# Ledger of designs, part 1: VH-VL binders against Integrator complex subunit 8-like protein

No score or structure here was measured in a lab: all are predicted.

Target 1, 198 residues: Integrator complex subunit 8-like protein, of Dictyostelium discoideum (Social amoeba) (q54vk3)
Amino acid sequence: MNKIFGVKIDSQQKKRQQSNKNLTVFNNGRYLIYIGDIHFDRKFHREALRYYLLGCGLETAFYSDPVKTSVTNSKYLTFLSRRIFDCFYFLRAPMQAIVVSQFFGNLNQTCLVSFKIIQEEYYQLDTNYFQYIWELPLLEILLTTFTKQKDLKKIYLINQIISNPIINENNHPDIRKNFIKNTKHNFWKAISSNYLLQ
Structure headers, positions and changes below count from the first letter of each chain, unless a header shows other numbers; antibody chains aren't numbered by Kabat.
F, E and O are the ipSAE of ESMFold2-Fast, ESMFold2 and OpenDDE, as the mean of both directions, binder to target and target to binder. V2 is 0.75 times the mean of E and O plus 0.25 times the DockQ between their complexes.
Where letters were taken out, [cut] stands.
The coordinates of atoms that the task and the answers printed are left out; those that the model quotes come from them. Centres of patches stay.

## First folded at step 1 (VH-VL)

Design r4
Fold by OpenDDE, look of step 2:
Structure r4 (fold): chain C 198 residues (1-198), chain A 119 residues (1-119), chain B 107 residues (1-107)
Amino acid sequence: as target 1 above (198 residues)
Amino acid sequence: QVQLVESGGGVVQPGRSLRLSCTASGFTFDNYGMHWVRQAPAKGLEWVATIWYDGSYKQYADSVKGRFTFSRDNSQDTLYLQLNSLRPEDTAVYYCARSDYLEWGFDYWGQGTMVTVSS
Amino acid sequence: AIRMTQSPSSFSASTGDRVTITCRASQGISDWVAWYQQKSGKAPKFLIYAASTLESGVPSRFSGSGSGTDFTLTINSLQSEDFATYYCQQLNSYPYTFGQGTRVEIT
């Protein structure tokens, strides 16, 4: 864990942590993710989500530090994304879940899971999160669904997104990469604001 | 008390397979990462594999990649290491070890099980 | 892979001695180091992570120090039960690697 994200608890902090009864005061991304797992296993999905988001936030900040070399762990990130996805799903935040499904690293799986959610929960999809969809297949599924429902507002929103030249798969890889990067960043900021500060 | 007990070691010919087990007791097994470390006769310690508490993440030493498979059954508090295509250089005592979620060292070790690969 | 080089490989000491074992990493690893004690014919025993003892059963005479590339295990006053082989381990990145070991023998 520590070697993956690079967030290290120094020896003195660790010593203090061991002596303290209140472990929740320890501000470390890895530790927070651990607490998230505990809550998740206990089916406290809201609490789990908070800890996951907070933990991920700290870890992400660490990755921006040029001084430390950290190895990205795609499997871990996929796993964590899955946990966050599940949290949103159980919290009845389906659109957030759909957005997170894009982090699975498998487009087919993303589409299958999201398709199911869209088909079952199309009436409560939060449109504020449409802007964080970058996978065209998902947008197409959404468009198809809302077209069937004759939801002109959502159709319009989706079409606006699809029509954005930047989302075109034929764009230079760097353009798409940057777009996805920025979209991801903005999404996590939005989620953090909504679930950590409220 | 925390206890780890390895089993499944033995003498085999090159190219054969073994399956090692590590049975844990005295702690909540699914809260801990688990590891295999081996030690050749009169040699030092060599990390072999790591598996996360829920099995969602696995890492292997390059020397065993593609040949060894690490798994765990949290319902049985047991670890498994499938050793395929064994080589003489795989001869060692194999230890299972525990680490907390944050992997701050291997805090508990089993007694080890001996694997001998020879013609 | 990160190489951990221990020094010395072996040495003799007496009870009551201050003992120092060094481990050098081939690259910077912050303080992601663990130390183990292994007695002959036995499994390794965890001693310390970085400069903090994780287990309550480790005597206070054991201490760890260092950051970056150079790390030290110190036994403040060697006891009869401390004669063993000691290993450092880096936990900074996979693959995890151990030092070659330091054997502390009785004079």
Scores: ipSAE 0.006, ipTM 0.553, lowest interface PAE 10.8, mean pLDDT 84
Fold by ESMFold2, look of step 4:
Structure r4 (fold): chain C 198 residues (1-198), chain A 119 residues (1-119), chain B 107 residues (1-107)
Amino acid sequence: as target 1 above (198 residues)
Amino acid sequence: QVQLVESGGGVVQPGRSLRLSCTASGFTFDNYGMHWVRQAPAKGLEWVATIWYDGSYKQYADSVKGRFTFSRDNSQDTLYLQLNSLRPEDTAVYYCARSDYLEWGFDYWGQGTMVTVSS
Amino acid sequence: AIRMTQSPSSFSASTGDRVTITCRASQGISDWVAWYQQKSGKAPKFLIYAASTLESGVPSRFSGSGSGTDFTLTINSLQSEDFATYYCQQLNSYPYTFGQGTRVEIT
């Protein structure tokens, strides 16, 4: 592309500017996240998701730095959660969308959008992502739905998660807060592995 | 259109406090980071503080750290800067400014409010 | 903190002149530089971000360039409304420091 960030230069300067700009963009996660927004606005959900994950990957040393991962999650990924939810929904990844709905910061909204997806897509829910549900109301919705459908394997998996004492909503807030933080980090690391290497 | 209106400036004695506010309109306030920048009379711009879109993180210039407190009320689209233990060198016009969450730059500024600290 | 050093601190120019203002960062900041114009008694106006991208509504006579540590703002064919003080700012890392400013005056 001969235009990036609105630069207009003669042909010789444009070639030198473009080469330098490309190296800068590839080395800077904020540029990659911005490119993700451009693709999202054009409804290119797979491309948007990949750019968001790559940009956040650069910001976190590819999720190897827990402090940078926590900062990136709070500043960028939580902000982007509604867009990333849409990306997963339109890419036919409903369980990933349910996990991401937990980032909305509004449990009522989380439960409303996820309840509808669960009722419509319960056959499609990828059990590999069940471990990333930390909101007990969502686990209860999943359990109720799988019980109604007599899906014994999924009932067993959800019950294993619910039986873990660390997820108990009555625990000291610091214990739950740290569990949620680590679960968020592990989710983004897993998603990046799945979607950037494909 | 985007508007930022600062208020709360005035003349105070050293050691006293002031509370500045900035009222925002014309944009979705909780999608944007907000900043304070000050400018002493006939001097350059000095970044003072940043607060993230949700108020979860704040950063201050070393010259004001421990004395100034930045907060935001996203239900009222309003910023607050509490200026404690004021010194003559805090005398400046204080601007509030906006950036997107990626922090490309401060794309909209208020007209500023003057703080004068004199004995 | 990353220091931003502008030069010159001021200079005089006439309409039609080509004006170049430089800004040097104390360490590499990629192209995370913004430029602002400030007229006396007014708030700064956002001109350029990412070192070279013009903000919407900024006249095409303004341009920015550079990466790493050395950045320039250029005004090709200065107009009467361009007499102002110009600031660079780094947005690579907190604190988001400004340069000291460059005052462009009428000759």
Scores: ipSAE 0.407, ipTM 0.756, lowest interface PAE 3.0, mean pLDDT 87

## First folded at step 14 (VH-VL; from s5 with heavy chain Y103D)

Design u6
Fold by OpenDDE, look of step 15:
Structure u6 (fold): chain C 198 residues (1-198), chain A 119 residues (1-119), chain B 112 residues (1-112)
Amino acid sequence: as target 1 above (198 residues)
Amino acid sequence: QVQLVQSGSELKKPGASVKVSCKASGYTFTEYGMNWVRQAPGQGLEWMGWINTNRGYPTYADDFTGRFVFSLDTSVSTAYLQISSLKAEDTAVYYCAKLEWGDYGMDVWGQGTLVTVSS
Amino acid sequence: DIVMTQSPDSLAVSLGERATINCKSSQSVLYSDNNKNYLAWYQQKPGQPPKLLIYWASTRESGVPDRFSGSGSGTDFTLTISSLQAEDVAVYYCQQYYSWPTFGQGTKLEIK
């Protein structure tokens, strides 16, 4: 699959994934990710997602503080973000996919993919995951869409998030960074709880 | 004390413009949105729209597009309603009302600003 | 838009007696996710702005006397004043905020 929602998948991510498959033998987390890939290729997206989450969890566990900026964790998350995104897409979990798209490392791509998802699936977006959006452009897209639909409940929720002082761009950069780190961490916890424990 | 204080009454001619101010105090202005509500003489209440006071994003009701503009001066915790090309039917009391993003009713209101449009 | 219709348009009640105002919405204002009714009641006295009395259909705003109560769910709502006081003379409005906010036409409450 080279395109999702009409957006070209970054070919570099695919190449990286292929290269990293050979290294999976030496790390339990990487091995789990490899198993995830196998399931993904077999179109078992739920199983794939579980293994990806487990793999990421183990990789994070090697670091004392998952909230601390770890180059390794960041690389893994960036590398796996597309696959996890695809899993959520195929599992018809569009809001989770939107949240994960924030890990692509390319805001334009994030916005394009999310925009399409929002336009097509605005009526079934799980509001429980709105809190894990930290990119202002995504919030604005959501706000615009829900405004057009006159969905006041979601409008209020998005406005609450947008108006949170912690997201204020005028804040010290460290405040935002910490907020994003915590939000990411909370997101993965939530996803793990929902998909691994249930 | 949480309060909204609006500017005084206005008398305008048709075709003119008016700008009503609403100054907030007693709370963090940018944490709450601001509603605007119109009430024609002897008539009911009509929601005009709101503005996100943090980002400055306005939302207008369908009947209040074009000639109506919401704006802000956050440095003085003030919201503004500007009406251009005034018509006689614009004669009304205009209220600002605090918007709670938690989906509550409008708990704090300005005292209202009477705008009279007369030739 | 959701249309709010109040009944009656005007009401005269004796002091100390119960006053009942009804409000109907053209569609349900009950949100299934949180099971809350997005409905408020306001009191407006002459020359004054509206005052919030009730939100979430039945939650009394702080400082509002106990004699005021809201009830109902879905499309039918009621504001009740258990014992009418002289200061309760006003126009009362229901308002939905399930979608774009809309108000009822108002009910004028007077002393008989």
Scores: ipSAE 0.577, ipTM 0.821, lowest interface PAE 1.1, mean pLDDT 88
Fold by ESMFold2, look of step 14:
Structure u6 (fold): chain C 198 residues (1-198), chain A 119 residues (1-119), chain B 112 residues (1-112)
Amino acid sequence: as target 1 above (198 residues)
Amino acid sequence: QVQLVQSGSELKKPGASVKVSCKASGYTFTEYGMNWVRQAPGQGLEWMGWINTNRGYPTYADDFTGRFVFSLDTSVSTAYLQISSLKAEDTAVYYCAKLEWGDYGMDVWGQGTLVTVSS
Amino acid sequence: DIVMTQSPDSLAVSLGERATINCKSSQSVLYSDNNKNYLAWYQQKPGQPPKLLIYWASTRESGVPDRFSGSGSGTDFTLTISSLQAEDVAVYYCQQYYSWPTFGQGTKLEIK
């Protein structure tokens, strides 16, 4: 029924190439991140978050290119992580903010801001995001907090994460490094799906 | 197959210390927690706490936060219960039990270690 | 702590007859997000360690005979042995794991 003709296929390939060129000039991921910054400065945190996620998605071919994903993480997300953290805070998504704090590049800062959130919001933390915590000090803060509350279900979830052999610090360093890399990528994929579709 | 083998009976005087061992075999020791459970003579079962075997993070029931210490030697798949400053009321059978994090049941138990504290 | 109370404290039942043991928790052990009751039943035969029979209130552990069944929800739970056999002489304990694990005081089951 919809058979493709050779001439039509050639014109469609040209259209796609021209459309891609126009997309990279007018709507590339870097410009979307810049628009996100404009919304952030205006305190429009949901819009800022959506533009940041779309921009990073375009820069990574929506996480289909692991090299581009790693580059985007290091070049953009170190700077953006504090703004994205604030976006989640104001959107009342404290567990996502705790995960993002791990991107700050300074464990002391990560623990300081996340400790305050955990002490104030522990009853609201979304357990679906526990799997994205790779910093042992954060897992220990969570475990201590839930132990004080005698919340056995959350204690068990943290213990399942801690007992995962792939995060064992006694493994070859590349195993842990690759785990952290994949966890970062999976987190951004999950967040992008959640916040770009809503 | 899957089993927990505990150290033998102990006869102690008040004020002494005891260390009960629990050696695991037939499974990956660090994937499951280890419970400790006490049963005084003629009494029921009393949960004392557990330890995360991958990290050595103990959790103690309220009545067991002082003189009771859980520890591990993961190189030999062994959990330990140490009781210091023994009292006559510590006379009991002490069990270790494997803790499954996913379903929370204590599916495998050691044979028990009788600790007798007598003047 | 969640207090677990069993009834009766002891029970004598004829071979082949039905035995029923009740367990009541001082607060609900039902976790609403997964709709599971965090309750287990154990059997302890004379001179032996306890053996897990039932978890999640009604799920039989592997290798446990079909005559053992668990039921109930929230605060009220029942262990039923549909046709008592001689090897079922034991003390039975319920145990919650919704919070810090606690056991019932035990129910001694004997042949009449």
Scores: ipSAE 0.357, ipTM 0.711, lowest interface PAE 3.6, mean pLDDT 86

## First folded at step 15 (VH-VL; from u6 with heavy chain N54Y)

Design v3
Fold by ESMFold2, look of step 16:
Structure v3 (fold): chain C 198 residues (1-198), chain A 119 residues (1-119), chain B 112 residues (1-112)
Amino acid sequence: as target 1 above (198 residues)
Amino acid sequence: QVQLVQSGSELKKPGASVKVSCKASGYTFTEYGMNWVRQAPGQGLEWMGWINTYRGYPTYADDFTGRFVFSLDTSVSTAYLQISSLKAEDTAVYYCAKLEWGDYGMDVWGQGTLVTVSS
Amino acid sequence: DIVMTQSPDSLAVSLGERATINCKSSQSVLYSDNNKNYLAWYQQKPGQPPKLLIYWASTRESGVPDRFSGSGSGTDFTLTISSLQAEDVAVYYCQQYYSWPTFGQGTKLEIK
């Protein structure tokens, strides 16, 4: 990670200056999350997001370990979700914010905050993140909005997601639970790649 | 073997109604949208809209928002086009067409249903 | 909505010769996320439904002969038949599916 946060690190010089204390600090995912909170409280949303993602990345072997990722999601990412939502909103990444709203654990709140964003920002929603929507009411809000705007490409994309049988609410609960789990893991992997690299 | 088989030709008087069926086979019906396309005699192709086959949500082109109704019966993998208050200008061949995942265009078409409206 | 305009309206070409059909869209059909042109070409023989020939402007559908090729990007597109065969007599349509699908008016191809 020698270019995290757009900072070029001379690894030999900085490691020597920080070796006794800072090596253990930067290997501690929990401490990096705490630094994220400090930046968030100071309204440095980009820095906060990067520290949250780096900290959770270290805890999960960068989302390569499904068990560690599930533990990290329940321990950190779910309760951080409202802060991460704010980070994306203030960074003008509305589609990512809509995805993160699904982590709130309250579908009514998810729909309320996301409906407002969709009505105000529909024209700039990043279609690469549509695949990470698992709440059917959000897909229906998106479909209705894009239908009114006659954006048939986005209508097509949402329809393909809705038509996927794995979203079917009548599936065995374990099928839906596993789909949501995998979708969460894939989302965090994708945004970590996008926001931790240069 | 993906196929769309439509119902037979119809001869109607102005003011009547017609219901065209399009039965799908060879794929999971609810995973792909169904388009409807009109072609008047000697004319080009005109997209009428489509229907989401999983949820049954239709989307109509502007000229088709009134008298044209798309519907489904997923138990028999069939899409329907109903046209009410038929006019002479509705005389056309009506096609159903499948929209393939990944945006490959309309890859499979039904054979067409001729609807003739004459006084 | 995106208007598709074909040229010519009709074309007569000798067997074995090259046929060229042009299609212009009123707006770009290049999708920025994947850099693909959402443009298709269809062949319609008398009494038959349209048949998909080309999608993504240049990708040949399975079972379509190599003599059919598509090219172009953004707003200007071309369908080329490199060596016309008797069975290629048809009306050819371009279609955008970037948004609300729209078709060109058609180009009737005949043997000279």
Scores: ipSAE 0.005, ipTM 0.526, lowest interface PAE 12.1, mean pLDDT 84
Fold by OpenDDE, look of step 15:
Structure v3 (fold): chain C 198 residues (1-198), chain A 119 residues (1-119), chain B 112 residues (1-112)
Amino acid sequence: as target 1 above (198 residues)
Amino acid sequence: QVQLVQSGSELKKPGASVKVSCKASGYTFTEYGMNWVRQAPGQGLEWMGWINTYRGYPTYADDFTGRFVFSLDTSVSTAYLQISSLKAEDTAVYYCAKLEWGDYGMDVWGQGTLVTVSS
Amino acid sequence: DIVMTQSPDSLAVSLGERATINCKSSQSVLYSDNNKNYLAWYQQKPGQPPKLLIYWASTRESGVPDRFSGSGSGTDFTLTISSLQAEDVAVYYCQQYYSWPTFGQGTKLEIK
């Protein structure tokens, strides 16, 4: 069993193989995002996603704290999160989209869009990304849905996560802040690895 | 040592209520869920549901909705099963069993509580 | 709900002999993603709670004697006691936890 956020997670989760493909890295993250936008507008969502992730990667490389909620970073992340969300959605990666929805900066909006996705796509949610949920209401929606479906595998997985004290909203703000920061970082690392190298 | 200790046998009349306790020791109570299992005399085992001990979220099996309530007192590491409007068919031994979210098997059981419902 | 059916309902075996209990599920309890069977075996002696023997169809719980083994996959499972001991007299239950947990009806094992 692997521990995710201090909770024992079933190690049986699918490991995605990382490709050792060489990635062309540009020195201008903003430029890459712009290219992503062009692809997005042309409905080339996979290409768009790649450029967005590359752009984000460069930006995070340039900043010591890529997930810092600064004014500039927040605006940047909010914009990108919506586009990346759409990319995942259209690429039929609903769980990734759900995770990204947490970057919207509005919990109500996050819950609304995620609720819809969960209700419609519960059967294909990639459990590998459950560990990147930090919003309790979102976990509860998942739990409710899986309970309705009587899917013990996912129910137990969610219960592991939801029972982790680190997820507790009543934690000291600094603890929660650090938890979220690390979770965000790990998520972006994971998706970059999975989508840029494949 | 990990242990679950349940309350003693109960004799109740139809229509009454009963509350069975299950006290956990030897482990962190809130890190593990709690299952409830019923066994009628001479019959097999029936899963009733479980409770998330950290969040207090109960889940009930389809046959155990309405009159059955799972609750907690985390301060004393105790889970409770309350049965209201008792019927003769509720006569059974009720077990609590530790729920490991990752291992899935019920590895630790209480000793059971006999609830007898008779006129 | 997944229905678990054990066979036989009762079994008498001589000391030192092999005891075999079968369990069938109404649907597969094999999870394709991890290739594990969500099946457990329990032993219940008179006046005692059930004791976990086997989980994941074939993994022995800690402290369980080696004479106990679980096998099978999908819908058909078997609990085997290689050499029956006097202390093995009990009712045995299979249980699936692929979905809402359900138990077999139990198999009473006695000494012949």
Scores: ipSAE 0.700, ipTM 0.865, lowest interface PAE 0.8, mean pLDDT 89

